# VH-VL binders against Coenzyme F420 hydrogenase subunit gamma (frhG), part 1

All scores and structures are predictions.

Target 1, 258 residues: Coenzyme F420 hydrogenase subunit gamma (frhG), of Methanosarcina barkeri (p80491)
Amino acid sequence: TNKIKIGHVHMSGCTGCLVSLADNNLGLIKILDDYADLVYCLTLADVRHIPEMDVALVEGSVCLQDHESVEDIKETRKKSKIVVALGSCACYGNITRFSRGGQHNQPQHESYLPIGDLIDVDVYIPGCPPSPELIRNVAVMAYLLLEGNEEQKELAGKYLKPLMDLAKRGTSGCFCDLMYDVINQGLCMGCGTCAASCPVHAITLEFGKPQGERDLCIKCGSCYGACPRSFFNLDVIPEFENINEIIANALKEGESDD
Unless a header shows other numbers, all headers, positions and changes below count from the first letter of the chain; antibody chains aren't numbered by Kabat.
ipSAE, averaged over its two directions, is called F for ESMFold2-Fast, E for ESMFold2 and O for OpenDDE. V2 adds 0.75 times the mean of E and O to 0.25 times the DockQ between the complexes of E and O.
[cut] stands for letters that were removed.
The coordinates of atoms that the task and the answers printed are left out; those that the model quotes come from them. Centres of patches stay.

## First folded at step 1 (VH-VL)

Design i11
Fold by ESMFold2-Fast, scan of step 3:
Structure i11 (fold): chain C 258 residues (1-258), chain A 118 residues (1-118), chain B 112 residues (1-112)
Amino acid sequence: as target 1 above (258 residues)
Amino acid sequence: QVQLVESGGGVVQPGRSLRLSCAASGFTFSTYGMHWVRQAPGKGLEWVAVISYDGSNKYHADSVKGRFTISRDNSKITLYLQMNSLRTEDTAVYYCAKSGYLPWYDYWGQGTLVTVSS
Amino acid sequence: DIVMTQSPLSLTVTPGEPASISCRSSQSLLYSNGYNYLDWYLQKPGQSPQVLISLGSNRASGVPDRFSGSGSGTDFTLKISRVEAEDVGVYYCMQALQTPRTFGPGTKVDIR
């Protein structure tokens, strides 16, 4: 069978997403060794040749004043079958919104844009950073979407659909998304992570439930990405309650198909 | 402009019921939690009840629990406080107050006086 | 429930004098996000309460800079650098960390 080409493209921001992916125990190693080739990790310091890729994991926002970075992201779209915006900076912009492990924007660099303002994006993985498990799951499902059998392609499509639909909502992540997808569905467990992640303090807890002030919301999506009960959580999607077992079984099937 | 207007106060005998209303305007009522706070004549402020933006979650102070019920009608943009089994110690000016994402009360109504006496 | 106490309960000042009001909570109001969920309100005679200071030290919009809040955990202070006639009223601290929300007993500030 054919290996897919996965590239990591780093624009501006924390490399924590790549570190999270690398911290996965055996799943990522199995994917990279048996099912995928890691083609390129592009940064501003690296050689600027962007290869053909099946899946591009793009981290960070684009500084509009950096003409070369704008060209790089456009070439990435042209040369990739699937473009994944990895992390809240890539999904929603404003690198200064990351409170821990992120980079702070200086006043002279006000024009940092999410990648979706410059190119079409297929999949969003918001977070500051996203969990290693979520990143691994998306990578495996992207593989199955491209190279799986008919049943595996259908399963992968179901898993990725919420993240693809999120990308279609655009580059403005709103507390209203959290309200519609989690709070109004009765999935909120009152943990307060959304309020703690909000860089402009637009979210408070009222007897354990979040409330929001829309006029203060900068639409960065951090609350949504930080929520353990959003549709990225396996408990929200009944078909994926045992995602670790599903992934292990899919990888074992591939092992038998040399 | 944000405005909260309470109504429904008056003089009632002990053991009877009264319903207070708070009409809101100037903000998206359905996205904010709402509170009732009371003040007995010449005394301090006492928190009474809270209701979440969608009405799914409520809490009442122990002094009124089982007797008072906070509710809201987002289609009518109105907050309510149903007060049953009224006692003389419930005599107070009742304020509705708005809190949002931020925890403090950014707006208060003018208050409505409830007097419970024989 | 979290119990709030204030000291002094009454204060009379000459215009231009400083004033200081203390507020104590029975439990820490410091949340994991680094903020103290303590607010200060002023109620002028015959009026509804109005917010002065939020989250321990954040001065509310339109509030003069002579007002300041400080403290952390269980011990908080509201200071007025130069008291003016318009500052007459009752000052309340309130915790917003836990339900039920609780107010201090209030500190009445008068001008001679």
Scores: ipSAE 0.000, ipTM 0.410, lowest interface PAE 14.8, mean pLDDT 75

## First folded at step 14 (VH-VL; from x1 with heavy chain W103F, light chain S32R)

Design a5
Fold by OpenDDE, look of step 14:
Structure a5 (fold): chain C 258 residues (1-258), chain A 120 residues (1-120), chain B 112 residues (1-112)
Amino acid sequence: as target 1 above (258 residues)
Amino acid sequence: QVQLVESGGGVVQPGRSLRLSCAASGFTFSTYGMHWVRQAPGKGLEWVAIISYDGSNKYYADSVKGRFTISRDNSKITLYLQMNSLRTEDTAVYYCAKRGYTFEPWFDYWGQGTLVTVSS
Amino acid sequence: DIVMTQSPLSLTVTPGEPASISCRSSQSLLYRHGYNYLDWYLQKPGQSPQVLISYGSNRASGVPDRFSGSGSGTDFTLKISRVEAEDVGVYYCMQAYETPRTFGPGTKVDIR
């Protein structure tokens, strides 16, 4: 089978998502050796033109006052088969929604939007940063979706479906989404991460359950992205063993040192 | 049981200040955002303000923005509304209200209200 | 701000007869998960408001089944199948979709 072409497109962000990707260590090496070529990544390679890609991993939100960034994200959509919003900033805007400009180097950069507000996005990987494991798993599943046999494609489709559904849902991440997708599904562990991540203090814990204020929620997606159970939904549960086995087999040589 | 008891209402002249209090009991006060809602005599209900559970975040209706300050003391289990530069149109019964459980937005409990009359 | 309207503004009903109150919002109150952030409140004479219906159609605890809420998006209806004397008061719809919260003007319900 042929290796797929993956590009990392960095918009406005802290680069934490890329760091998380890199944190896959030998797993990342395995992916690069057997499954994917990184054909674009300004942080790691001096390739300035956005190439044709099978998968574009887009990190960060888009500054509307940066014409180049706006053009780059549009170009990314044109040149990519699958566009993935990598991280909560790309998915929902997250902390970038609080940007107001005034920074020393580019004070006019005052408004930022999640990429889904500018282009069509196929897959969301929530997190701030996303877990290395999730990023790795999505990469493997993307490969299987594109280059696998019919059975593998079907399984990959099932695995990615929840993340595709997130993308379809849009660029607003309300605490209510977390309630419906995690808390009301009995998936909440009471860890308090959602409350801790809320930039406007709209969430707290009571008796091990999150308490939220809709009136204060700015739909930034921080809570959803930060929740360790946001990806673990009902759609993937029936195939959980198969998925884990396939991923483990695919990464068997790389996981020994993770 | 949940109780909300407003106090501090009275008759004041325009331009004066008044501070309302809402004493809460029967629930974990410090985990709930709290609201003020007012009702002018013979008129409808008007949302006034909200404060986060820890007091770090606040929102106001445009009609009171810059004049009213919502605050709370979780140690005293009390909600406050500092009203400055009072106007005749601020005349109303002021209610404190709490939302429902988790993310339920409706007001499940209201105080009895305290009357504020602004008159020259 | 979301503007809320109600009709009628006043209603006189014979005991035992049905009543219907309409509430409209200037924009949709429907969220993507299927919930309408519209609440109905009753303020009985001399009392504080009390919630009757939440999410457009959910009866609050202790609310008789003669009360029902319906509608979606921008058009909502509160129905009382059989009006009783204790149902006298002013009914308000309220949107909780966004801040600031806004109320309808209220509908006064009296008994003949």
Scores: ipSAE 0.738, ipTM 0.928, lowest interface PAE 0.5, mean pLDDT 91
Fold by ESMFold2, look of step 16:
Structure a5 (fold): chain C 258 residues (1-258), chain A 120 residues (1-120), chain B 112 residues (1-112)
Amino acid sequence: as target 1 above (258 residues)
Amino acid sequence: QVQLVESGGGVVQPGRSLRLSCAASGFTFSTYGMHWVRQAPGKGLEWVAIISYDGSNKYYADSVKGRFTISRDNSKITLYLQMNSLRTEDTAVYYCAKRGYTFEPWFDYWGQGTLVTVSS
Amino acid sequence: DIVMTQSPLSLTVTPGEPASISCRSSQSLLYRHGYNYLDWYLQKPGQSPQVLISYGSNRASGVPDRFSGSGSGTDFTLKISRVEAEDVGVYYCMQAYETPRTFGPGTKVDIR
């Protein structure tokens, strides 16, 4: 009976972020059974009935030449307690920011902006797409932040803080975020995931040391979202087992697994 | 030990061409962008061109656009500068410069330079 | 293009005395996380340039501690706490904020 209202708002995106959320399989079903009502998830153009939501998951960038999309993103902010930029397109614009128009469909659609250029955004989940696990964990923590006890709310706040801090940094990502939060903190393990995720091949490794070419960077934030250490919150390291237990209990995973 | 050795400089008449080479060693050449920077005799430094680590992107100073072409061969560990339609104002020592590691000095190593003199 | 200026363009220093070189940019070089995209290079007589300072204040490996960089945004300073004979040459600042990279005009440091 204590469910939160979640909506998926689709702007100019490929739907891959929603598919990533769906890749949680039974975990997604469990969330929808016990923790959340999906009150909005339509791709069709009937946008004048955006409902009240606790959490809006917004996928995609906003085309300025699409007046309906511009009004819909503003309405979403108005009717939502928490707005989440889901994926690098919503967070930073990704490749859509560099559209020049003239494409076969909608050739006049040439200017795309991340949603944070138009509305205040509370949480970023960057990536193209973000991992299913990250999206799931954010959903569980959002539930605990809204409906949990005081201890659970405090833990959820600690977990979400890095993603909220990303939203405060603005609508451009850079390799420097990864340098500042991971590499310079000594958390880099040399795995190369950042280089593999870069759509413009701006990142290389020398003997396990990542190197970013700032002049090639399209500011999409994908390297940050793909790095396994980028949202490693030092404030919650001592509570890591507690966090895993909370997530496992929320999803009713097998006792022998966690 | 990082080393950059330029070659191919010389004296040429205006309107002629030269090709400069820079042999690199002591680092993983294919992971770094490379630059040419020049210095006219008795004058300051002027950036000329950059090529990305894989050769896919190239940028030039306005003074050389359309006349110079930067290139690289990662299998031979060599950077090149093809200089066409040379002018007297192109007379300079040309340095090969290595792009530094992220957030380190932008040019962390420089070659010894090769002199190009354009005079009639 | 970002225009870089230096002051003075030339200075002569008694060995052991301090020296100070100013560099100004036509726009801020300060970026996210507090990084200033400003490097200092030294070209000794008859040699190629060598790096001294990165990011406004970070001394490069092997550079003596008598060299220090300071400043932020548009105004930067290179200080030499005591000038030695090996420090003669031309000092350049360079912005690494945007393409094209641009250098200051240089400051020639001589010893009396």
Scores: ipSAE 0.322, ipTM 0.662, lowest interface PAE 3.5, mean pLDDT 84

## First folded at step 16 (VH-VL; from c1 with heavy chain F103W)

Design d1
Fold by OpenDDE, last read:
Structure d1 (fold): chain C 258 residues (1-258), chain A 120 residues (1-120), chain B 112 residues (1-112)
Amino acid sequence: as target 1 above (258 residues)
Amino acid sequence: QVQLVESGGGVVQPGRSLRLSCAASGFTFSTYGMHWVRQAPGKGLEWVAIISYDGYNKYYADSVKGRFTISRDNSKITLYLQMNSLRTEDTAVYYCAKRGYTWEPWFDYWGQGTLVTVSS
Amino acid sequence: DIVMTQSPLSLTVTPGEPASISCRSSQSLLYRHGNNYLDWYLQKPGQSPQVLISYGSNRASGVPDRFSGSGSGTDFTLKISRVEAEDVGVYYCMQAYETPRTFGPGTKVDIR
């Protein structure tokens, strides 16, 4: 079995995204057993150098006054085939755009940027944190994209395409994106998840549909990532059952997948 | 029938405080962010402040930041503007404004305005 | 802050003739989904402002079809095909692209 190499690169953040990944429980174990080796994760173990990776899951934004962090993110891009911005901090900066200092008293650390402003990013996983399921699915699909058969690669590509498109859009995630891609397309089911996910209370519900304030939006992308319909594009919808099936099969206990 | 009715305007000396109110009706007030916009006599329009639907979040123009406080009471369906340390340049008609439905950012309704005059 | 400008600042028009007002922004107001966050308002004498055009080109409800908005990015135009007496007032463009919202200086339109 050809397992891919996955690394978790922690920049400036709360580690909530990694925790979310860990919340996959047996799903995570399945991934680690059959599909991926975690070759880098400073949260778990110190490593001298960033190794070569198939997939880098980058959590957090980058402090510009931290030279080591700036070097690490650049090194990550060099050492990784696929760079994934994990969480809204990495994708869009989120609240870190207004942060000063880290866990320790470091007032000189006053500037934070999403990783896309410093390096090329292939995939965005927005959310604060992203759901465990979404992170898991991206990991599975990354594996299938790299090591799967032709059919699996095709489906994985379709699944990841919306997230890749997000990365192409840049380091700002306005609720307008959700409005355009979901609400205006008649895909909104009025679940309220977008409003609940908004850290600045720019979104609420009225008559079963979202209401929003552009003036208050900090473009963190949380609403888009949290929306269960945000990834229902024309490529994914026709393959929805197949995509779900392939993910389910990959995660079955007692079975190996190559 | 959406209605916005401002009140609380008057003549005050520099350095004094004044509180404006905007009584709203005809729409679900508690689901809308609300704005204040002002207009000096014979001058143009100037955006002043916004408050989120639940009062959690607020933004101000630089010209009033640190001096003005926007607030709301959804139970009373009322928007407020507390103006402290008033200056002569704060003299203006103050409007409360409502955004459009859903994500519509434009102001679809304005109050009649209330005049605030700051003079020695 | 985004700086808004208008030209001309005043305009006198013969009834029935067309009028055109320009608005410029210091930054692009175009978002990637295709909407320009530019609105036009009319303030008639002694009245509160009222929205005429939203998203650069959408007429507000109840606005006559003689009003039209055009433009994209940083340059916008409001046109009145046939000016009527009721069109007298001050026209403002406003950007809603970012906070703080900013208005143009206004264009006063009068009738000859």
Scores: ipSAE 0.771, ipTM 0.955, lowest interface PAE 0.4, mean pLDDT 92
Fold by OpenDDE, look of step 17:
Structure d1 (fold): chain C 258 residues (1-258), chain A 120 residues (1-120), chain B 112 residues (1-112)
Amino acid sequence: as target 1 above (258 residues)
Amino acid sequence: QVQLVESGGGVVQPGRSLRLSCAASGFTFSTYGMHWVRQAPGKGLEWVAIISYDGYNKYYADSVKGRFTISRDNSKITLYLQMNSLRTEDTAVYYCAKRGYTWEPWFDYWGQGTLVTVSS
Amino acid sequence: DIVMTQSPLSLTVTPGEPASISCRSSQSLLYRHGNNYLDWYLQKPGQSPQVLISYGSNRASGVPDRFSGSGSGTDFTLKISRVEAEDVGVYYCMQAYETPRTFGPGTKVDIR
């Protein structure tokens, strides 16, 4: 079985997404041993040359005043088969939407965009950070999509479809997405996480349901990423056991799954 | 029954200040962002400002930015508009407005308005 | 800011006859999920505005079926199939697509 080439491309961000990936511990080790080679990761090695990759996990937003970053993200798209926006910063800008410049180290860095505004993105993984499990699962499914048998490819496609659809929506994370994808679907459990996550206080709860102010929404995607039901997809529910089994098998010690 | 009642309007000279109030009832005031909209005599409607449900976040029209301050007291179920450095062009009926439920952006309820006349 | 325009600015209609008001936006008001963030308001003489149509085509509660909204993107139309005396007032379109919200200049509808 061939290992896929995965790179972590860090743009402007806190690297919290990579940390979340790392929190998979033995699972991550298993992935790196049997399924993937990490061929690019500036956090681990200061290698400027972006290699050819099967999957690029891009973390962070792109500073427009950093020419190198702009070129790097473009290069990433050219060098990668699949580009994944890892985390809400890469997906929607998230907290980087509040950047206005004037920072001590780089005061001229004043404009940050989600990567989808500069390149085509294949998959979104919203979250701040995304859960270790979700990142892991996407990695496994990406592998199966590329190297799996026909059945595995089909399953991987189903699993990734919702995240691919998110990428197709664009680089804005409107509260309306929660409305249509969660609340209107009867999936909201009234936990209030979305409201709590909103940096501009555009969301509140009434009668156990979120409501929002469009005029205040900065489309940062925080609420969507934080919602525990955002990735609840009816299409994959019937495959839940199968998916879990596949992932579990893939992560078994001493075994290699193809 | 939702009610919005504006007060505080009157005649004032340019450069002076005035504070408007909007008393709300009939809905959970503390869970709604609130708006001010104004209408100059014989003219159209102009959006003025919005405040979040808890008063944390605010936005203003450019025409009033730096001069007007929107605020609220949820314990009193009242919306306010502090108007400083008033200009003749600020002469208008000022309405407080409530958006629809959930994500509904339209104004489903308006107050009767209070007239502010800025004249020397 | 999104600029809203209306046509005509005034309209005199014989009772029972239809009326049509156009609203245009400088930018598309169509967003995700197929919603046009365009609302129609009526301000009757001496009264506060009241919503008639939301999302371009949704009649507000209590609004008679003689009122209808149509259009998408940048061009919208409010139609009154049979104008009644109570329909006299100024009609405003408003975009709620982005802040600041902006209104059309209004269309005064009167009865002949």
Scores: ipSAE 0.779, ipTM 0.940, lowest interface PAE 0.5, mean pLDDT 91
Fold by ESMFold2, fold request of step 21:
Structure d1 (fold): chain C 258 residues (1-258), chain A 120 residues (1-120), chain B 112 residues (1-112)
Amino acid sequence: as target 1 above (258 residues)
Amino acid sequence: QVQLVESGGGVVQPGRSLRLSCAASGFTFSTYGMHWVRQAPGKGLEWVAIISYDGYNKYYADSVKGRFTISRDNSKITLYLQMNSLRTEDTAVYYCAKRGYTWEPWFDYWGQGTLVTVSS
Amino acid sequence: DIVMTQSPLSLTVTPGEPASISCRSSQSLLYRHGNNYLDWYLQKPGQSPQVLISYGSNRASGVPDRFSGSGSGTDFTLKISRVEAEDVGVYYCMQAYETPRTFGPGTKVDIR
């Protein structure tokens, strides 16, 4: 029985991503009982030094004037096998790119950066917060990737690939990514969440479809992370439509009778 | 038919102010960001400013930042450019422009332009 | 700011002959999904500009087939296969990749 070491590293964030993880209740209990040790979490555990970790879930962006946070994010990379940017703040900066004061027409790079500007990041989980189910699914797939048999590792790799591809794209979340990945693919449901989340009023709806001004976009990633259709494409969605059964079967294979 | 009509141009002395208007029709003005673009006589085109669909957010070229203010009145279907502290290099024909439908970035419609001359 | 250049800056063409205008940008205008944020405009004498080509190669509505755009990244070309008298004017390229939008200096096309 070999449990992976998971940590939650909190940068400049609201803790909402950790709360979303906690909303898994029974799923979280099963993970902690059988598959993972939570070895670092300042809000849930009394450990104040960054330990060795298999998977680091990093919430929030990094304040450059906070020398301790800058050193902590670098230490996290050094001590972790897999670094996950948990939430849109860690992935793209989200609203923290805007958190400098009320002026118009300011540069987007002031005091806060997404973690990928300072360290290499392996996986993005966008959202503000990401859904509890997405976080649970990534945690199980990370376990299978590290400790599973070859078939389980292949499954985990296929599931994680879109999220790893997001990390390879970089730390900018352009409004136009939503248009290309969702609107042009026919995946939009017309909910308006993207327009409501835009801090610079670059997006509105007309005839149930988003439209907007690329010229006003600050690349904060808010709209992309908020869209319920954004990070899986049509080639991936059908394969994982029964994800809960896939997860259940994978966990059964890991719990064979002695 | 989409139509943009600029007005308010004229001759002014350096340091004075002018306000340009752009009357719009033929599209849903209140859902589109709007632009100003200018052209000095015998010279090329220079982008000036954009305003968001609701008027909340604005961006200016460095050459006019702090002196010009873009605004809009969606109830009157009109775009404005308030030009303060005018300089001789601001002499130009000023066009309002609309981007393409949905989110397409090119300027698909331009007004006829209005001439602003800044001279002593 | 992205600097746009054009060559030639002036061109005199015999009616019915081809013309070619080059546009170069200081940075790539190719976005990660395969679109080039480069547009071409024609300003006829005494008129406002009008779009000819969008996304580097797509003809705008009502633009004759004799106009074509090509190129990607930093290098773009507008070709007129058979110049007609109505094609006289100044041709501009414009990048829409980042704010502020910037135009090339223009290419004045005249007939002889």
Scores: ipSAE 0.595, ipTM 0.850, lowest interface PAE 1.7, mean pLDDT 83

